# Designs tried in a protein design chat: VH-VL binders against NAD kinase (nadK). Part 143

Target 1, 268 residues: NAD kinase (nadK), of Syntrophomonas wolfei subsp. wolfei (q0aze0)
Amino acid sequence: MKIILVNNRFKENTEKKAQEIAGQLSALNVEVIIDNGLDEPYAGTVDFIMVLGGDGTMLRAARRYGQRAIPVLGVNMGTVGFLSNIEINELAEYLPLILREEYSLEARMMLEVAVFQQQSLLTRVFCLNELLLRSNSPRMLSFALEISGQKLEPYRGDGLIVSTTTGSTAYSLSAGGPIADPQLDAFIVTPVASHIINKRPLVVSPEREISLHLLEEREAIIGIDGQIKMDFGAENRVLIKRAPHPLLMVNLKAKPFFTSIDRSLQRQ
Key: E = the ipSAE of ESMFold2; O = the ipSAE of OpenDDE; V2 = 0.75 times the mean of E and O plus 0.25 times the DockQ between their complexes.

## First folded at step 10 (VH-VL)

Design V8 (from Q9 with heavy chain V50G T57K; framework fv_ixekizumab; at its last look DockQ between E and O 0.01; V2 from the best seeds 0.00; counts 0 for: pae E 17.4 > 2, placed apart)
Fold by OpenDDE, look of step 10:
Structure V8 (fold): chain C 268 residues (1-268), chain A 122 residues (1-122), chain B 112 residues (1-112)
Amino acid sequence: as target 1 above (268 residues)
Amino acid sequence: QVQLVQSGAEVKKPGSSVKVSCKASGGTFSSYAIHWVRQAPGQGLEWMGGIIPIFGKADYNQRFKGRVTITADESTSTAYMELSSLRSEDTAVYYCARGSTWFKSSGYFDYWGQGTLVTVSS
Amino acid sequence: DIVMTQTPLSLSVTPGQPASISCRSSQSLLHSWGKTYLHWYLQKPGQSPQLLIYEVSNRFSGVPDRFSGSGSGTDFTLKISRVEAEDVGVYYCMQSIQLPYTFGQGTKLEIK
């Protein structure tokens, strides 16, 4: 068995814990790679990914490895979030199950985000939570939304979020989007401070494609999972699809989503 | 990109010791093992040993019968290889290389230093 | 120690033609967990070794697709579909299933 430990190099406690766990696993003749985000994603084949930290670390791990269909376990290290399955102090207890591959998997839909400059592809990213288009100035944006070729009325506002159901409890929620069952595959399109009062979020089939572009010469920003930023202008287009592969989240411990929502949200 | 930069060439007398350094940059020093491989002139590659810096524990090729000491300094991201009781047969280019895993028996070397020539002559 | 045996020790190839190098190990390189720890390196003239293939068949980053690795157990092969001038050097197989790591003798590839 070969395991990647994903941690955050900017959080010393996660680094130390990763080193400790790596030592323990090595003593059990488990192959271990530590990924703190500094290096390129490990290119070799692996059997399991442990994410040590919070939701942010999980999002990074998902972007780096999610397309590889590898089981990913979120191990929480003292934060409140939605993406961790067990606590760090529980890892020892569940380690035998991990080593015996006695766990269930939950498939979470990811986004495939393609950003174009005119007809040229600039970048393609898979992400677990959301894509954000927002103004880079105090001025509102005017942008076009198309869903599977259907052109909607132009949007005016600070921005727009296209989120997975997993991401429904992230920025989309803050923008007034609905809370979605993570077992459901769907796009959630949530306006950010729309010029139209009470502009409704859209719940869109994962089979559809979503495209965005600006209708005026203004500067905007594309944000991915709140971690990646890139400039977005009138010459750019973004195409959003369901990723071809879901993130395979390991479920070692039953965690009821709906009964934990209030608790989790209140602690944020 | 990950780079390993080694210390310069050495000329040594028989019976003396040499210490070669290998400084890593562009990656996570503590996440990987550092290995040493030497190559005598016109010969193949020979693994000497390796260290996992975070543990400070090194493994050695027993062929060297205790003449090799491998250490690492995490604060400077530098690994060291010291070879004692030098012989003419120790004349070689010495390479440091990054190991792909912390598991002792499963690693491959994905990045290499530029090599350090050590010449042992009377 | 595991003995790695490469054949041939030297190979002269016309550019554009394929090349094949064999590597045999004195014992199986298959780990109980299902991975095989055989790797290939290229050392170009005057340079440090560089990783080509890891774990039998995986191309390292930047390695052209004309390079491929195959094999199982104790028998392994590195293939170059179309040899180019830049492929000149000495190729080494290496096992890492147990310590000490050991290399093959090397195969020198030259262009005709």
Scores: ipSAE 0.000, ipTM 0.483, lowest interface PAE 12.0, mean pLDDT 90
Fold by ESMFold2, look of step 10:
Structure V8 (fold): chain C 268 residues (1-268), chain A 122 residues (1-122), chain B 112 residues (1-112)
Amino acid sequence: as target 1 above (268 residues)
Amino acid sequence: QVQLVQSGAEVKKPGSSVKVSCKASGGTFSSYAIHWVRQAPGQGLEWMGGIIPIFGKADYNQRFKGRVTITADESTSTAYMELSSLRSEDTAVYYCARGSTWFKSSGYFDYWGQGTLVTVSS
Amino acid sequence: DIVMTQTPLSLSVTPGQPASISCRSSQSLLHSWGKTYLHWYLQKPGQSPQLLIYEVSNRFSGVPDRFSGSGSGTDFTLKISRVEAEDVGVYYCMQSIQLPYTFGQGTKLEIK
């Protein structure tokens, strides 16, 4: 069996723990690849991904590996979030089940984001939480939102968030979006500081295509999961769709989503 | 209910070895650590080492380096501790105890065996 | 090795009165994961040790609520709000933040 251990090289305890776990797994004849974010994603065949850390580390793992249909387990190392399933001190209890592949999977919708300059594709990325369009200056943006070719009234404000239900507890929440059950598949479209008073968050079918472009020349940014940033101008357009594959999250222990909402949000 | 049952008391001569067994029942054996703790007469508790059966690798207190071997047999749910080159100072009650984890931290001992008296005398 | 120091080493308590046992470690027992790995055991006369309190303040199943634990960093306290005859024995603190695991010297509790 071959496992990727994903950690955050900027958090020393996750790096040390990843090395420790890799050593123990190697003694059990399990092949281990450590992904601390420094190198290109591992391209070979892998059976399982273990993420050591919080929601941010899971977001990077999802972007790197989420389209490969590999089971991903979130292991909390101190701060509980929405994307971990077990605590690090429980790993010994659940490791036999992991090694025997005796676990269930929960599918989490991802976004496919394509950014164009005029007609040329600049980049294509996948994300688990959200795309953020925002102003990169004190001035408001004026921008167009299209949903499956239907043009909505122009938006004016600081920006817009297009999130998954998993992302509903991230930036979307801070901008006034609803908390959504992560078992639902949907887009949640949340305005950021809208000047137009009747612009409310929208919940949109995952079958739709969402397009954004600026209506005036302005300095703007596209953000992906709060971790990738790219400049966005009047010559650009972004297209957002449901990704071809969901993230396959391992479920070893029930995590009570609704009773834990406040506690999980306090551990940002 | 988890139970840990140890082998019976032994009397040994200096220089010999002893092997104490600890059979677990009523719980999961393979993924919880089994630790060994000894208590000399009138003395406190001293951790000797531990093993998580599915990993097969033991950790030891350096005070016993080279004299203690800890093993586990998952098929019989039994852990073993062997102490070699016995000295009179090794006269003690030897306990097995179940730990909550195999990580180097967070291991508390929730269930204990009844203890095995090992007497080393000439 | 982390040295665990208990005070007092013996304690004689009138039934129904409170008791307090201190445990001090030579290093912080707070792990970078945010948990503190300090545990308390009771060894009744002629018996094996039994877990009372894990991770500073959590009572193990079946432990009476008159037992409580507190503390942080290097200083910890076990309290018995009202001592009963069955509480007689030797109390040990233990750290499990690093190997080797180490115990305090023990505090013998007796009733008048």
Scores: ipSAE 0.000, ipTM 0.402, lowest interface PAE 17.4, mean pLDDT 86
ESMFold2 (binder alone), look of step 10: mean pLDDT 91; pTM 0.943

Design W2 (from H5 with heavy chain G31D S104T; framework fv_patritumab; at its last look DockQ between E and O 0.82; V2 from the best seeds 0.00; counts 0 for: pae E 2.4 > 2)
Fold by OpenDDE, look of step 10:
Structure W2 (fold): chain C 268 residues (1-268), chain A 121 residues (1-121), chain B 113 residues (1-113)
Amino acid sequence: as target 1 above (268 residues)
Amino acid sequence: QVQLQQWGAGLLKPSETLSLTCAVYGGSFSDYYWSWIRQPPGKGLEWIGEIYHEGSTNYNPSLKSRVTISVETSKNQFSLKLSSVTAADTAVYYCAREGFLHWTPYGMDVWGRGTLVTVSS
Amino acid sequence: DIEMTQSPDSLAVSLGERATINCRSSQSVLYSSFNKNYLAWYQQNPGQPPKLLIYWASTRESGVPDRFSGSGSGTDFTLTISSLQAEDVAVYYCQQYYTTPRTFGQGTKVEIK
């Protein structure tokens, strides 16, 4: 068995723990690769990904490895979040199950975000939570939203969020989006400070495609999962689709999503 | 290793339709843009157009009215049709893959061997 | 369309000497967010398809000898062969893949003096 340990190099506690866990796994004849985010994603084949840290680390791991159809376990290091399954102090208890592959998987839809220069692809990004389009100035944006070829009325506001159901409890929530069941596949399109009062979020089928572009010569920013930033101008287009592969999240410990929402959200 | 094999008629008369096919072997057909490029004898390279594996296309404006690129995903093939050919369309035609690193394009990394198409009366 | 212009059209260099080819784009091919230039260099031998040498203006494709290097940013780019070898006799093309249509330079023929 080969495992990638994903941690945050800027968090010493996670790095130390990664080394410790790597040692333990090695003693059990498990090959371990540590990914602290410094280098490019490991290109070799692996059987399991263990993420040490909080939601941010999980989001990074998802972007780096989510398209490889590898089980991903979130191990919380004592932070508040939605994406970890077990606590670090529980790892020893569940390690035998992991090694025997005795766990269930929960498929979480990811976004495929394609950014274009005119009609030319600049890059693609796969992400677990959301894409954010926002103004890079104190002025509102004017932008076009198209869903499966249907052109909506122009949006005017600070920006727009396109989120997965997983991301519904992230920035989309702060912007007034609905809380969605993570087991549901859907896009959540949430306006950010729309000029139109009572502009409501849209819940969109994962089978549809979402296109965004600016209607004015203005500078904007695309944000991915709150971690990646890209410049977005009048010459750019963004196309959002369901990623071809979901993130396979390991479920070792049942976590009641709906009964824990109030507690988790109050702590944020 | 990924290889591209291409075939089609090499001799045409004016006003006929050029038809070439490129097949992909040894690698994934999905997630890539596939291009057609041509090179007249003794001249430079001209990009004709591209197609994504799901069927979306981009064409060179200079040829758009005459060019059709299609894809057959079940066969890992894509094709080029160029209508109303003239002597000016005489060239070696290449199929190529636009590769990517970390989902970012970086150039045409795999090429077919080329097919000479001659338009003559 | 972004026009690509190479200079010179032909270059004769002695074996072991440096060869320098320039390429200019009519518009910037730099994506600022990534600080990457969407510029590639190709080598083409007679009767063969082009071969990718350099991408992102300065990164060598796998298997390309160290004597090949790319530099530049924005609109001005350079391909350098530090020590010309006999097998380097070919036509070289620059190409932008920042916008569609993809466009190539007119090519530079490199010969041995």
Scores: ipSAE 0.901, ipTM 0.958, lowest interface PAE 0.5, mean pLDDT 94
Fold by ESMFold2, look of step 10:
Structure W2 (fold): chain C 268 residues (1-268), chain A 121 residues (1-121), chain B 113 residues (1-113)
Amino acid sequence: as target 1 above (268 residues)
Amino acid sequence: QVQLQQWGAGLLKPSETLSLTCAVYGGSFSDYYWSWIRQPPGKGLEWIGEIYHEGSTNYNPSLKSRVTISVETSKNQFSLKLSSVTAADTAVYYCAREGFLHWTPYGMDVWGRGTLVTVSS
Amino acid sequence: DIEMTQSPDSLAVSLGERATINCRSSQSVLYSSFNKNYLAWYQQNPGQPPKLLIYWASTRESGVPDRFSGSGSGTDFTLTISSLQAEDVAVYYCQQYYTTPRTFGQGTKVEIK
């Protein structure tokens, strides 16, 4: 059995704990690859991914490994979020179940985000929470939104968020979008404005294609999960689709989503 | 392990339509751009166009009025048609995959063996 | 369109010596957000299809000997063969994939002197 341990190299506690857990797993004849963010994603075949940390570390793991259809377990190390399943002090209790593959999987929709220079693909990246389009200057953006080829009236404002249901409790929520049940597959399109939004949030079928481009020369940014930033200008467009594979989240311990919403949001 | 096999008529008369097919084996057809490139005898390489697996195309403006590239996704195939050929269209025609890694494209990493197409004068 | 210009058009190099090929694009092919140059180098032996050697300007394709290296950024690029072997006699092309149409340099023929 081969496992990737994902941690955040900038948090010393997680680095030391990752080494400790790797030692424990090696003693059980489990091969361990540590991904602390420094190197390119491990390219070889693995059976399981264990994420040590909060939602941010899980987002990076999802971007790197989510399209490989590999079970991913979130292990919380302090601050509780929406994407962890067990606490670090419970790992020893659940480790036998992990090794015997006695757990269920919860599928979470991901976005496929393709950025173009005119008609030429510049990048295709995957995200778990959201894409943010925003101005990179004091000026408002004027931009076009198309949904499966249907052109909506132009948007004007600070930007736009296209999120998954998993991402509904992240930036989309702060911008006025709805909280969505993460068991639903949908796009949530949430405008970002300074006063009163003249465009309402939209909930869109996951079968749709969403396209964005600027209608005038402005410096803008595409943000992915709050962690990747890409320059975006008048010669660019972005196409957003449901990713081919969902993130497969390991469920060892029940996490009551609806009753915990307010408490989880306090930790953001 | 990805391999491209290409076929089509190798001898044409002026004004006929060139028609070539490329089949993809040993790999994914989805999520890639597929290209046609030609090389006249003793000359350099000219990109003809590309198609994404869902059917969207980009063509070289110099050939756009005469070129059609299409996909048959169920068969993992894509094809080239070039209408109204002349002797100037005599070349070796290659199909190729646009490579993709680490969220970015990286050039044409898999090529067909080429098909010599001769247009009589 | 991004025009790709190679120099020289032809190069004669003694076995074991260094061969250097330059490629210049009329516009930048750097995707700054990921710090990657969308520039590839190909080798073409007579009667064969082109073979990818280098991508992202400096990354060697799998199976390509260490004597091949690429460098440069933005608009100016170099392919270097550190110690020419007999099997390296070929035509070499640079190619940009930053925009469409995709464009190739005119080619550089490398011969043994």
Scores: ipSAE 0.554, ipTM 0.820, lowest interface PAE 2.4, mean pLDDT 89
ESMFold2 (binder alone), look of step 10: mean pLDDT 93; pTM 0.955

## First folded at step 11 (VH-VL)

Design X1 (from T8 with light chain F35L; framework fv_ixekizumab; at its last look DockQ between E and O 0.86; V2 from the best seeds 0.00; counts 0 for: pae E 2.1 > 2)
Fold by ESMFold2, look of step 11:
Structure X1 (fold): chain C 268 residues (1-268), chain A 122 residues (1-122), chain B 112 residues (1-112)
Amino acid sequence: as target 1 above (268 residues)
Amino acid sequence: QVQLVQSGAEVKKPGSSVKVSCKASGGTFSSYAIHWVRQAPGQGLEWMGVIIPILGKADYNQRFKGRVTITADESTSTAYMELSSLRSEDTAVYYCARGHTWKTSHGYFDYWGQGTLVTVSS
Amino acid sequence: DIVMTQTPLSLSVTPGQPASISCRSSQSLLYDIGLNYLHWYLQKPGQSPQLLIYLGSDRASGVPDRFSGSGSGTDFTLKISRVEAEDVGVYYCMQALQTPLTFGQGTKLEIK
């Protein structure tokens, strides 16, 4: 059996804890790969991913590994977020179940984001929470949104968020989008400081394709999960679809989304 | 608490097809493997194949591949097994069973359907 | 395909006496972390099979402690320390190491 431990080497002594857990797992004849964010993602076959940290560390794990159909367990090391399942002090209790493969999985929709320069694909990335298009100057953007070939009236404003339901409690919420049940599959399209009246958030079928491009020469940025940024200009367009595979989140301990929502949101 | 309920008995002619349903209740459907096992009269158990709904992945006993198709509908928590080109030796009770895991192998079957008798006769 | 062989194929046991059923696989069922992917089921007359023992030795929920499983690799044993009338039926071992999953031929347990 091979497990990836994902941590953030700069936060909360997670690096020390990852080494400790790796030693304990190795004593049980489990091969362990540590992904602290420094190196490229491990490319080989693995059976399980354990994320040590908060929602940000889970977002990185989802982008790196979410399309590989590998179970991912969130292990909380401090603050209760939306994406952890068990606490670090409970890991020893649940480890036999992990090794026996006695757990359920919850699917979380991811976005597939393809950024083009003219006709050439520049990059293809996946995200768990959202794509943000925003201005990179004091000037507002003028941009086009198409949904499955259906051209909406042009947008003018600071930008746009295209979110998953999992991302509904992140930036989309601050910009006025709804809280969504993460077990639903949908896009949530939330304008950021729109100057066009009646541009309200949209909830869109996961079967749709979403396309964005600028209508005027302006400097913009595409943000992914608040952690990756790339320049976006008049020569670019972005295509957003449901990713081929959902993130497969491990469920060992019930963590009811609705019961915890007020507590979790007070920490955002 | 978890329960698997199968469709009713069927009588079929040789050369036809049958599609048996297996509806799960009382638990998570999509992340658990659903296996199909048959038992001819007076005989032992024979594994036919499996589906893992959350992965959209099916695997079949090669003895039946080409005649058996296993599918799942997550919205109704229902798995299906269709057996085509029926022969008299396909007369059997067909069971669905839930594996404890999301893999095609490793699973132990902690819940079984009540069985569906399919009789193939002229 | 992994062949599973059960012995005996039939048992007749006086109530209160022990019973033992052997299951042999054509290749090792031991996985790299020390788990044996062998499971035992009981099919009582007129019923669907039910899980008794999983991973060679672990009792399923609600199974009395008079049932025990042992063995590793290729040789496995199901024991009933004191047979009761409700234990009648056909016992099957199943390997789950790899597909196709395969069962033993079954062992019919009857009360004398």
Scores: ipSAE 0.619, ipTM 0.831, lowest interface PAE 2.1, mean pLDDT 90
Fold by OpenDDE, look of step 11:
Structure X1 (fold): chain C 268 residues (1-268), chain A 122 residues (1-122), chain B 112 residues (1-112)
Amino acid sequence: as target 1 above (268 residues)
Amino acid sequence: QVQLVQSGAEVKKPGSSVKVSCKASGGTFSSYAIHWVRQAPGQGLEWMGVIIPILGKADYNQRFKGRVTITADESTSTAYMELSSLRSEDTAVYYCARGHTWKTSHGYFDYWGQGTLVTVSS
Amino acid sequence: DIVMTQTPLSLSVTPGQPASISCRSSQSLLYDIGLNYLHWYLQKPGQSPQLLIYLGSDRASGVPDRFSGSGSGTDFTLKISRVEAEDVGVYYCMQALQTPLTFGQGTKLEIK
């Protein structure tokens, strides 16, 4: 068996724990690869991915490995989040189940984000939470939203979020988007400080495609999961689709979403 | 708790096709593999193939030379096994079984369907 | 394909006496992490197969402790310490190390 441990090299606690766990797994004849984000994603085949840390680490892991059909387990290390399944102190208890492959999987839809310059593809990224288009200045953006070829009225505002249902509890929520059941596949299109004050978020079928481009010469940025940033101008277009493969999240421990979200929201 | 209920007995002519269904209940259908195993009268068990519904990925016993097609409908928690170009030697009880793992291998079959008799006769 | 060979193919046992079934694989079923992907099934007369032993030695839920599995690598044994009437049926070993999954020929257990 081969397992990737994903952690954050800038979090000393997670690094130490990753080394510790790696040692334990190695003692059990499990081949371990530690991915702290320093190097390129491991290109070889693996059986299991264990993410040590919070939601941010999971998002990075999802972008790096989500296109593969590999189970991904979120192991929380004392942070508040929605993407971890077990706590670090529970790992020892569940390790036998992992090794015996006695766990269920939950498919989480990911976004395929393609950024173009005219007809040329600049980059393509798979992400778990959201794509953000926002102004890089104090001025509002004017941009066009198309859904499956249907051109909506031009948007004016600070920006727009296109999120998965998983991402509904992330930045989309802060921007006034609805909370979505993670078991549902859908796009959530949430305006960010729209000039039209009552501009409503859209829930869009995962079968549709979403296109964004600027209608004026302005400086904007594209953000992916709050971790990747790139410049976005009038010459660029972004196309958002459902990723061809979902993220396979390991479900070792029952974690009721709706009760958890209530608890989390009350703590904020 | 978990149950696999298969479709009823079939009588088919040589050269025709048969499609057997297996509906799962009481568990998370998409998280496990569904295997198909057949048993000719008075014979042992023969593994036919497997599908991982969550991936839509299937693997087959090459001995069937492409005659087997396994599909799954997650919305109905139902797996299907279609066997084409039927021969008399395909007369058997066909079982669906749940693999305890999502993988095509390593799994043991913790739950079995009741079996579907398929009789191929001219 | 991995070939599974069971011995004997049939046995008749007096109630209360022990029984032993051997299963041999053409290649090792031992995974690197120490798991043997060998499983045992029992098919009682007129019924679907049912899981008996998994991963070589673990009893499935509801299986009496008179059943035990042992072995590693290529040689495995199913033992019944005290055969009962309800144990009548055909026993199959199955390798799940790799596809295609393959079964032994089956061992028919009868009561004398």
Scores: ipSAE 0.807, ipTM 0.907, lowest interface PAE 0.7, mean pLDDT 94
ESMFold2 (binder alone), look of step 11: mean pLDDT 92; pTM 0.953

